# Ledger of designs, part 16: miniprotein binders against BTB/POZ domain-containing protein 19 (BTBD19)

Target 1, 291 residues: BTB/POZ domain-containing protein 19 (BTBD19), of Homo sapiens (Human) (c9jj37)
Amino acid sequence: MEPLGLVVHGKAEPFSAALRSLVNNPRYSDVCFVVGQERQEVFAHRCLLACRCNFFQRLLGTEPGPGVPSPVVLSTVPTEAFLAVLEFLYTNSVKLYRHSVLEVLTAAVEYGLEELRELCLQFVVKVLDVDLVCEALQVAVTFGLGQLQERCVAFIEAHSQEALRTRGFLELSAAALLPLLRSDKLCVDEAELVRAARSWARVGAAVLERPVAEVAAPVVKELRLALLAPAELSALEEQNRQEPLIPVEQIVEAWKCHALRRGDEARGAPCRRRRGTLPREHHRFLDLSFK
Below, E stands for the ipSAE of ESMFold2; O stands for the ipSAE of OpenDDE; V2 stands for 0.75 times the mean of E and O plus 0.25 times the DockQ between their complexes.

## First folded at step 17 (miniprotein)

Design H3 (from H1 with Y21F E25Q; at its last fold request DockQ between E and O 0.85; V2 from the best seeds 0.72)
Fold by OpenDDE base, look of step 17:
Structure H3 (fold): chain B 291 residues (1-291), chain A 81 residues (1-81)
Amino acid sequence: as target 1 above (291 residues)
Amino acid sequence: SKIVFIRIWAWRHSPERIIRFAWEQAREYAEEGYEVWIRIYGGTEEMLREILEALKELLEKAGLKVEVEIKDGTIYIEARE
């Protein structure tokens, strides 16, 4: 029987502090990263990166040839986020900030750092506010972070008017906007939501260099035009003639709901009220299935 | 070997701009002897396919060996001399 050795443990704090001293330290470094748009040099240690992260193991797996370590360029990664990743890799601890946590989260997902990802997710939820939520929603949708997506949607439902006025809202992808527009719990009137969608589509049109109507096409179907009064629909039609946003067919379907005095969800015109829907006379005829 | 890693958010730019940016960056670094890694996030499948096909063609025309994958709404490209 081989003698059973006893595992004994030193203090974690001095160990972590010693390794922290190596973060961005050229001493004993065998790899240099050029990080961000400012091309900041960040020094690291291949053995620490490779043993802690499979992404870096693959990236750095080739033995450095004899000589100066070849630079690894991370041209689109913010330096602050990368330093936070290094801190975590070296020390198993990281200081997170509200202004950079989504970039750290992105890096954690990108590099396959599951524990760091979870820490970032917990922090984002804790510091979530009106200015951060749309960007957090975008990240959540992009990476399939379902729990974060749900939290962001719920937050926007609670703070709808403020959230729709943020820069972050205007910068959402169609894929990230869709969950919002599908929500029955938005605390905003449909007329205001149409205005917000128009503003969003205008920004998107400029960025994507496409017509407003084309940018809006994926999301406009989620606008519940049947909730608008006849006068509001007429005004929307006039505005839509000047600046196309919504397909004419969708406006026609809204008019059919008025004419038939029935909300027919089956015909592609959702007539369900949102939490923030202001009452109108014709709403008495719409099947108000509040679930 | 020298490696450049390029991340692109697909929702922030037109496909044409993404292709142009990725190509310009890839070409610059490839000419300097870098292996080029590109990840593009957040596009529709159709858009990602369009971008991937265009980038692959450009990189191959430049004489690079290109490995490509689309997985979970992400483009992965690795290009080498």
Scores: ipSAE 0.696, ipTM 0.903, lowest interface PAE 0.5, mean pLDDT 91
Fold by ESMFold2, look of step 17:
Structure H3 (fold): chain B 291 residues (1-291), chain A 81 residues (1-81)
Amino acid sequence: as target 1 above (291 residues)
Amino acid sequence: SKIVFIRIWAWRHSPERIIRFAWEQAREYAEEGYEVWIRIYGGTEEMLREILEALKELLEKAGLKVEVEIKDGTIYIEARE
């Protein structure tokens, strides 16, 4: 019988500290990255990157070329986020900060670093606030991060009026805005939500160089116009004449709800209340059935 | 290897501006001998298809070998000489 071997372990922190000292260190470096808009040089070590990350294994290949290697350009990742990625690859640990975690998360997704992605997700949830939440939602929708998306939507539902006034809200894609507009739990009255959607569409129109109505088209049916009082619908019609946002057909369906005194859904225009829906006289017939 | 990696958020720009920026960046780096990897995230399927078709055409006319893919709302382009 062969003798039993015993695995023994050295202290983890001195080992990690030694490897951390190589992050962005030209000593023994065999690859240089040029990162971000500032085009900062970052020195790295092929063996550590390739053994820890398939993306870098593909990017770098197995052998350095002869002479001075050309830099690898990563045009949009901020330097701080890239250094955090390197710290994680070298030491299996990383210090995360609120100001950079979404960029680290983005890099983790792009480079296929599943564990770093999960660590960033946990951290984002812990530091989520009204000024971060819309950008976090956008990242979640862009990369299909369902758990983060759910947490961001829940946070916005609890802080609806504040969140809808942020720059981050105005910069959401249509795909990121849809989960918010579909929520019954928003603490915002529908009249305010229509105004928020118009502000969002105006910013999108300037950015995309498209008419406001075209920008709004993917999301506008989620506005629940049947909840608006007649005076509010009339004001909306006047605004719509001056700056089209909502197809006239959708406004007509809301008027039919008033004229017919029924609580069923107009075509594509739900009448379900949200947490923040303020009461109106006609809401009483929305709770009654007609035969 | 000599690679440039370019990321673009599709919902933040018109398709024409995305195409122009990506083309200009790719041309400049390709002239320096780089392989060009581009990822364009977000946008509608119609917007992404317009962007992909235009960029593929421009890059191929420049003599580059282009591999393209759309998956999960993202355009992936790899262009090499």
Scores: ipSAE 0.678, ipTM 0.896, lowest interface PAE 1.4, mean pLDDT 88
ESMFold2 (binder alone), look of step 17: mean pLDDT 85; pTM 0.827
ESMFold2, fold request of step 20: ipSAE 0.606, 0.677, 0.610; ipTM 0.866, 0.896, 0.865
ESMFold2 (binder alone), fold request of step 20: mean pLDDT 86, 86, 86; pTM 0.839, 0.839, 0.841
OpenDDE base, fold request of step 20: ipSAE 0.679, 0.688, 0.690; ipTM 0.902, 0.904, 0.904

Design H4 (from H1 with T74Y; at its last look DockQ between E and O 0.89; V2 from the best seeds 0.00; counts 0 for: pae E 1.52 > 1.5)
Fold by ESMFold2, look of step 17:
Structure H4 (fold): chain B 291 residues (1-291), chain A 81 residues (1-81)
Amino acid sequence: as target 1 above (291 residues)
Amino acid sequence: SKIVFIRIWAWRHSPERIIRYAWEEAREYAEEGYEVWIRIYGGTEEMLREILEALKELLEKAGLKVEVEIKDGYIYIEARE
């Protein structure tokens, strides 16, 4: 038999407002966080954090320490993002903004907050633009967020020339760049893509303190050099002598494609056109099998 | 009860700089009695192994008890006295 009890509900808004008033409020606080590079103090309440989040349950334990509360240092999360997380934990709701949503998403992943993660993903998709998409792609690749990754790649495919010129593009990891370079749908010619890859590798070389060629090594095989005309390939060889980017062997394979008059089917994807590939005279041979 | 949480993006720094930064931060906080939690994201498997091995060795030489895990391609380090 079913129990004779019924669940009834009070008004949600006054309940939520009361809890929201405790966000970063020293009243009844039993934990203080030191957050971000600014080392901003943020007051919080252990019971709310621990019951809503296993990460904080592990981080804080079951009892406050004796004496004065010791701070918990969260040295890399921005204060605004952390406050958004607290708002969600306290009230099951949060106001999201384009300028901070990727950091809130990062925190949601790190803290194991599945619902907040999904809410952030939905919001990121709604506010994607040329200036956000590469950073969003990086977050998606970093945390294995396949749905967001697919949406970012599709957006970049539709806005290829603009996206490749952003600071966000230059700051991508090799792992995040690979899905873009593998795409047949990029609206960019291969000569321009080689230049974009060189710019990307130069920024990576400065950041990683490694030669350009070493930074580029994980991604350069995805450049489709057979699509370049012989004059362009010769110019690339000269550029490569001045600033190595692409292994000589890869350039040699492109020359072999020209000499043997064979398409990309026999050599894999290095001859396959992209949406943005500009026509060249030798492309008539790339569709033919060598005999 | 004293905890510091440190996040590092592996693609933004050389392995040597990551190791140095993480070691210096962990040492300073551990000397103040903090338990140190470090998460490193975004490196290749080879890079992550290099970083993990070096940091574990440095932290253990400093007398810390170190728990390490590579999960989903990330490094998780917890170091305490």
Scores: ipSAE 0.652, ipTM 0.884, lowest interface PAE 1.5, mean pLDDT 87
Fold by OpenDDE base, look of step 17:
Structure H4 (fold): chain B 291 residues (1-291), chain A 81 residues (1-81)
Amino acid sequence: as target 1 above (291 residues)
Amino acid sequence: SKIVFIRIWAWRHSPERIIRYAWEEAREYAEEGYEVWIRIYGGTEEMLREILEALKELLEKAGLKVEVEIKDGYIYIEARE
């Protein structure tokens, strides 16, 4: 019979503090990371990394030969985020900041650190603001973080005008923008949304080195052009001739809605009002129900 | 073994730029004897496939053994001698 032992617990704080002292400490380190674009050397301990993270176990699975530990290069990982990951791995705690939490979240997802991911998600939701929300939405869409995506969309619905004016909005992928453009709860008028989509597509065109219309093609179908007044639609049509953004067929379908005095959702022209849709005379003939 | 891990956000760049960047980085490190790990996140499936095929071809032409994985929303490439 193994002698009946009693498990006793020491204080967690001194233990964690001692391990924290090893973060980026070359003493007793047996691995060096070269991190970020600045190529900062970060010292770590293979045994701690390997026991806490399967990604690092795979990465570090080969015994270091005798001599200088072979560098592991993490060329695209921000140093601050990597240090936060190390802090968590060593201490099971981390200080999160608004300006870096999305990078820490990204690293947590990438390295399979489920607990750190969850802590980051909780923190992001807590500190979510107009300047962070579009970047958070992009991360959520990229990694399939459904709850975060929903929270970001809901936040943007509540702060639509401000969110659409952010740099983060202009930098969204088409995949991240689509959930926004599908929302009936956006607190913006469709004319403003078209302008925002144009600005987004212009930025995307420059970054992706593609025509504006090509960049816009995945998302422009979600613009509810039938909500525009005839004068606004005419102005859009003229602008679209000068700078192609929207397929001519989609503008024609909007004109058909005016001519027929009905919304034709069956033909792919959504006529549902958004929360922020400003009333126009022709709206009395459209299905203005929003969910 | 020396390892380089390269993360790329596909939605921030054209496929051509991604391929070029990933190849330039991978080649530099491979020539120094690094095993190269590349993860490319975001983009459409079609875009990711295009990038994957191009990078695989380039890395194989360089004499590297290439392993690839296609996941939901990202691709993973490992290349080694």
Scores: ipSAE 0.620, ipTM 0.876, lowest interface PAE 0.6, mean pLDDT 90
ESMFold2 (binder alone), look of step 17: mean pLDDT 83; pTM 0.810

## First folded at step 18 (miniprotein)

Design J1 (from H2 with Y21F E25Q; at its last look DockQ between E and O 0.75; V2 from the best seeds 0.68)
Fold by OpenDDE base, look of step 18:
Structure J1 (fold): chain B 291 residues (1-291), chain A 81 residues (1-81)
Amino acid sequence: as target 1 above (291 residues)
Amino acid sequence: SKFVFIRIWAWRHSPERIIRFAWEQAREYAEEGYEVWIRIYGGTEEMLREILEALKELLEKAGLKVEVEIKDGTIYIEARE
């Protein structure tokens, strides 16, 4: 009979505290990272990294070479985020902050740290505000984080006017903006949304060094121009002649909706109201079934 | 082995700037004997293809062996001597 062993547990806190003391500690360190734009040296322990993370296991290999540990350079990773990753790897705990959580989340995705990723996702959802939500949406879209994407869109729907005025909104990719423009639940009028899209496209044009219309091309089809009054549509046409944003064909389709006095969803121009759509006289003729 | 990891957010920069930055960084570290890993996130398929082709050509002209992958809107590049 194999002797019946009993598993007993020590106190977790002293154990974690002892391991925490090794984070960025050169004592017994056998690997050095050069991290961030400031090229900060961060000391670590190969055995701890390798046993906790497959990415580092592959990177650091099995050969304890006798020499000065070859530096691993993480040139574009913020040092604070990397230290948070180390804290988690060493202690199975991490202090997350609103200002750095998206960088920690990014690192967790890159290194395949599923548990840390989940902890970051939970934290982001708890601390979501108008200033963070667009950047969180960008990260969610970039890494295919569907639940976070849904939460960010829902948050923006509830805080639409304020969110559309943030710097984060102006810095969104087309891929991240598309889910917003598809939403029937945005609490903004279509005229305001067109203005916001124009501002977004202007910033993108400067950053991407491309024409405004080219930057806008992936997203402008989601603008519901048929919701605009004839006077607003005429004003948009004039603005569009001065600064091309929207294809002329899309404006013509909006005019056809006015002429035909019916929204034809079949023709690709969405005539559905958004939650924030202000009533106009011609809306009585549009099949504005708010689902 | 020495390693450098370079992350680039594609949605913040023009393709030309991304290519230039990635090349300058890769070259600097490759000359020092680093294995270079580049990850570029958040680009359109067309933009990512353009960036990948340009970077691959530059790195190969520098005498590096280059492995490349585009997966889920991300470029993965590994370059070594």
Scores: ipSAE 0.633, ipTM 0.878, lowest interface PAE 0.6, mean pLDDT 90
Fold by ESMFold2, look of step 18:
Structure J1 (fold): chain B 291 residues (1-291), chain A 81 residues (1-81)
Amino acid sequence: as target 1 above (291 residues)
Amino acid sequence: SKFVFIRIWAWRHSPERIIRFAWEQAREYAEEGYEVWIRIYGGTEEMLREILEALKELLEKAGLKVEVEIKDGTIYIEARE
């Protein structure tokens, strides 16, 4: 090739601003979304969506020919979060806010937008606080976002008392609660953790329309009952008669540890202290520590 | 054709409610000519398997062509007339 060409670049910001003006703009739009529970209409442009996002390429490419209207219903994504996704697709930039970033992250995962997902993850970590962390943990567990999950667990370990009292904690799935209950680093005593688990299970029972014991079944073995004093076990036994939470066999095993004055090395961690475990006289007989 | 994408959080509803809601939404949208995409997130493997079997049967009895998959704790359903 004898003639040489040189790629030259215009200013990025005016280019992005021009494309931003097309977000939710009915001018030249050829697709309409109906989003969220409010059923809000959002106008978009098929060429931009399809070239930037395989999910939309597949979804829009099932239309037999160029036809209007081609409504696409996205039943649960909030309008604000969907507009953020469009802004990113159109301009490769997006303004993120604490109040909506988890929904933008969810949409990024669902639509296969890897870069937006990573940008949202970075933002979530930077704005993480006691009131957001459990909802963020739920998103991380739901979508297998291991790095976010680890950051959320570490945050909760450092702020255990406050985090376990949040609405977000009570609304966790069993799968999201398990990493917390398995942690040796929670700054909560086991007696309080049992009460938190009961509160969690009561909320779950109401929303799932199932008995408390059934809701708690996937997680109750992570409660370390051998750490409770005999009086506390007796009180737990009384509460369990009134509102079953923990299988009687698990309580019996804790009593056996007390009666035999031994830790149960063969059964894993039922005797291992957590960072927040308050001392009790019988702990001198248990294998409570790992280095 | 038109599309509807329905997301359901499995840990926030009983299996019976999930099945009823997903079936009713899919049937109603399919009757209006929509291809229906459903994703049900966050249930146990046993729970999701039971939900999937019930939904597939209901959707097929309603005359819909159904593609289904369970992957990584999520049910994926695509249904059309």
Scores: ipSAE 0.683, ipTM 0.897, lowest interface PAE 1.4, mean pLDDT 87
ESMFold2 (binder alone), look of step 18: mean pLDDT 84; pTM 0.811

Design J2 (from J1 with S1M; at its last look DockQ between E and O 0.85; V2 from the best seeds 0.70)
Fold by OpenDDE base, look of step 18:
Structure J2 (fold): chain B 291 residues (1-291), chain A 81 residues (1-81)
Amino acid sequence: as target 1 above (291 residues)
Amino acid sequence: MKFVFIRIWAWRHSPERIIRFAWEQAREYAEEGYEVWIRIYGGTEEMLREILEALKELLEKAGLKVEVEIKDGTIYIEARE
């Protein structure tokens, strides 16, 4: 008969507190990280990193030579985010903050820390606001975090006017902006959305060192120009001559909708309204349904 | 062994700036005997291919062995002596 063993558990809090005391502690440390642009030295323990994270196991798998621990440089990782990762690895707990959670989430994705990633995702959704949502959407799109992406889009739909005025909106990639422009539930008028897209494209043009129209090309097709009144469309056309944003062919297709007095989704120009679309006279001839 | 890990957000910079930054960082650390890991996130397929080809060529000309992968809109580069 194998002796019947009983598993007993000590208190988790003192255990975690003791391990927390080793975070960034040179005592018994056998690896040093140089972290962030400020090149902050962060001390760690190879055995703890390797047993908790496959990324660090691969990175640290070489036997330390007899000399000074070889530095691992994380030149573009914020120190605060890295310390949060260490806290989680050492204690299985982490204090998350609104101002740094997206950096911690990014690090969790990079290092393959699935549990930490999930905790960060839950926290982001809980603390989501107008100032954070666009940056959260960017991270979600970049890493294929579908649930977070859906939550961010839904939040922006509910707070459309405020969200479109944030710095975060102006810093979105085309890939992150595209899901927003596809939404029938945006609570903004199409004229305002065109203005926002132009502002976004101007910022992108400066950052990417490319023409405004080139930056806008991936997303402008999602603008529903047929919803604009003839006077607004004429004004847009004149502005577009001065500062190219939208292909002339797309403006022509909007004029065809006016001339034919019907919406034609088959032509690639969606005529369905958004939730925030303001009524215009010609809308009586368009399909104003939205999903 | 010494390692450097470099993360770059592709939507914040032109391809030319990304290539320049990544190369300058990689070269500096490679000369000091570091293995260089580069991850570039959030680019279009076309942009990522352009960046990858340019960086691979630069790193190989510097005498490094380069392993590269593009997966899910991300560039992965590992370069060593």
Scores: ipSAE 0.620, ipTM 0.873, lowest interface PAE 0.6, mean pLDDT 90
Fold by ESMFold2, look of step 18:
Structure J2 (fold): chain B 291 residues (1-291), chain A 81 residues (1-81)
Amino acid sequence: as target 1 above (291 residues)
Amino acid sequence: MKFVFIRIWAWRHSPERIIRFAWEQAREYAEEGYEVWIRIYGGTEEMLREILEALKELLEKAGLKVEVEIKDGTIYIEARE
């Protein structure tokens, strides 16, 4: 009868703690990273990086040079986020914080760390708030993270007034803004949403070095101008003359809805109210479509 | 091996600024012997195509070996001596 072996396990926490002590530790280090805009030096160990991460396996190769290791520059990743990645690679565990989790998530996606990515997603959802949600939405749209995108949109729908006033909202890409403007559940009146879109487009115009109207073009059709009262449409025309935002044709179609006293679903223009739409006298005929 | 990884958020910069910044960074690091990886995230398909064509030409004219692709709204560039 041949002997059978048994797998036995030591305690996990002391093992993990020993490996954690090597994070950013020059002892036995054979690679140095220069990370972020501050160009902070971070020491690391090639064997741990390469065996845990294909991105680093490609980047580092198999043979360290005989001299001083050349630095590896990782621009824009913050030091704190990179240290969190190292902690995960070394110990299979990491402490996540609200202030850095989106950067850790970004690094996890970039380095192909699927499990860390999922752990970060779960944490972001747990700590989501008004001041984080637009940046989280942008990350979700940029990397195609559908569950996070859905949770961010739902959060903004429930906190619309506050969210639309954040710096994060103003810094959204057009692609990230579209899901919000398409939502019937947004708790904001259309007049205010037009003002928010203009503020967004002004920031984008400065950043992209393009006219406001060009920045707004991908999203402006999602504004539901038929919901505006005649005085509001008139004010919009004056603002549009001073700073073009919305094509004149779209404003004309809204005026036609008022003049004909019916919705214009035949042209595909949205006449649907949102959760936050404030009542106006002409709204009583928006469901008319046979004239 | 010397290595640099540069990421750029395309919705935060004009195409002209992205091209200039990425070219200047890649040239400076390549002169120091680095292999350069650049990822440019986001932006419209038209914008990304303009950026890719311009950067590929500039990097190849400088004598670098360049591999480029666009996938899912992202430009991937790898350049080396």
Scores: ipSAE 0.682, ipTM 0.894, lowest interface PAE 1.3, mean pLDDT 87
ESMFold2 (binder alone), look of step 18: mean pLDDT 81; pTM 0.764

Design J3 (from J1 with S1D; at its last look DockQ between E and O 0.88; V2 from the best seeds 0.70)
Fold by OpenDDE base, look of step 18:
Structure J3 (fold): chain B 291 residues (1-291), chain A 81 residues (1-81)
Amino acid sequence: as target 1 above (291 residues)
Amino acid sequence: DKFVFIRIWAWRHSPERIIRFAWEQAREYAEEGYEVWIRIYGGTEEMLREILEALKELLEKAGLKVEVEIKDGTIYIEARE
């Protein structure tokens, strides 16, 4: 008969507290990280990193050489985010903050820390606000985090006017902006959305060192110009001559919708209203089905 | 072995600036005997291809062995002596 062993558990809190005391502690440390732009030295323990994270197991290898631990440089990782990762690896717990959670989430994705990633995702959704949502959407699109992307889009749909006025909106990639512009549930008028897209494209043009129209090209197709009144469309056309944003062909297709007094989704110009679309006289001739 | 990990967000910079920054960082650490790992996130396929080709050429001209992958809109580069 194999001796019947009983698994017994000690208190988790004192155990975690003892391991927490080793976070960034040079005592018994055998690896040093140089982290962030400020090149902060962060001390760690190879055995703890390797047993908890495959990325560090691969990076640190098996044999500590006899000498000074070779520094691992993480030149673009914020120190606060890296310390949060270490806290999680050492203690299986982490204190998350609204101002740094997206950097911790990014590090969790980079290092393949699935549990930490999930904890960060839950926290982001809980603390999501108008100032965080666009940056969260960018991270979600960048890493293919579908559920977070859906939550961010839904949040922006509910807070559309405020979200479109944030710095975070202006800093979105084209890939992150596209899901927003495809939404029928945006609570903004199309004229306001065109203005927001122009502002976004201007910022992008300066940052990417490319023409406004080139930066806008991936996203402008999602603007529903047929929803604009003839006077607004004429004003847009004049503004577009001064500052190219939208291809002339797309403006012409909007004019064809006015001339034909019908929406034609088959022509690639969606005539569906958004939730925030203000009523105009010609809308009675368009397919205003709201999905 | 010494390692440097460099992350770049592609939507915040022109391809030319990304290439320059990545090269300057990679060169500095490679000269010190570091293995260089570069990840570039959030670019278009065209932009990522342009950046990858340019960086690969620069790193190989510096005498480094370069392994490269583009996956899910991300560039992965590993460069070593």
Scores: ipSAE 0.598, ipTM 0.861, lowest interface PAE 0.7, mean pLDDT 90
Fold by ESMFold2, look of step 18:
Structure J3 (fold): chain B 291 residues (1-291), chain A 81 residues (1-81)
Amino acid sequence: as target 1 above (291 residues)
Amino acid sequence: DKFVFIRIWAWRHSPERIIRFAWEQAREYAEEGYEVWIRIYGGTEEMLREILEALKELLEKAGLKVEVEIKDGTIYIEARE
């Protein structure tokens, strides 16, 4: 049997508006954050942070220390994204924008705010476009967000040519690039994909201060060199002499498929076409086995 | 107590630069009485292991109490006096 007594509710909007007025407000504030590269001060209220967020509960504790309150430094989160987090914590609602939602999502994951994370995920999916999708994919892979990852991969599969030209693509980690290179649904020919991978590796080499071949090593086996025509493989060999990208052994395995007129999936040169694979004469024999 | 939270994307920097930056930040803030939380996301397993081993050694030699771990491709570091 249900307990006696009734829960009744006041109007939600005036309650929410009152709490929103405390966001970044020195009134009653007992903690100050120093946020982002600009080190901007943001005022907050310990009770609201701690009761709404376990991450802040651990950072702030239940009792303020003696003396002057010490600032909390959040060195990399942008101020706009942090203010959005505070708005959500104070009012259980937040206005999201395309330009900042990935940073809000990142903060939601880092601070363990599961509901805010889900709200951000829904918004990202709604505003996903060619210029956002690779950065979103990176966030999804970094934090293990399977739904977002699947949605980003599907979007890139449908817009492959455009997506591979973006700066976001060039800035992907190897772990984020792998799901794309494994896809049979990419609408790009393998010759173009090899060029995209080289461009990606060049950017990675500059930022990691490592050789192009070392940056590419985790992903190059996913390139399906048996799909390339002999002239394309020859051009790849010349490019590889000038700027190593793909191990010679992988190129040799592709040549063996041509010489033997058989596919050889057992030796790691995949022969499976992608949605965007352009036809070539030798593709006729790639589905055959060695005798 | 004072806190600083630092996020680093490992695939955007060489391991040597990550180690130097994280070491310098942790030391400078710890000298001012901050408890330092560092999270280093991404990168290859070999990079993360190299970074973790170097940072743990450097921070402990500086006299800091250091808790470190790698979980799900992320290095978590908490350092304090």
Scores: ipSAE 0.685, ipTM 0.896, lowest interface PAE 1.4, mean pLDDT 88
ESMFold2 (binder alone), look of step 18: mean pLDDT 82; pTM 0.777

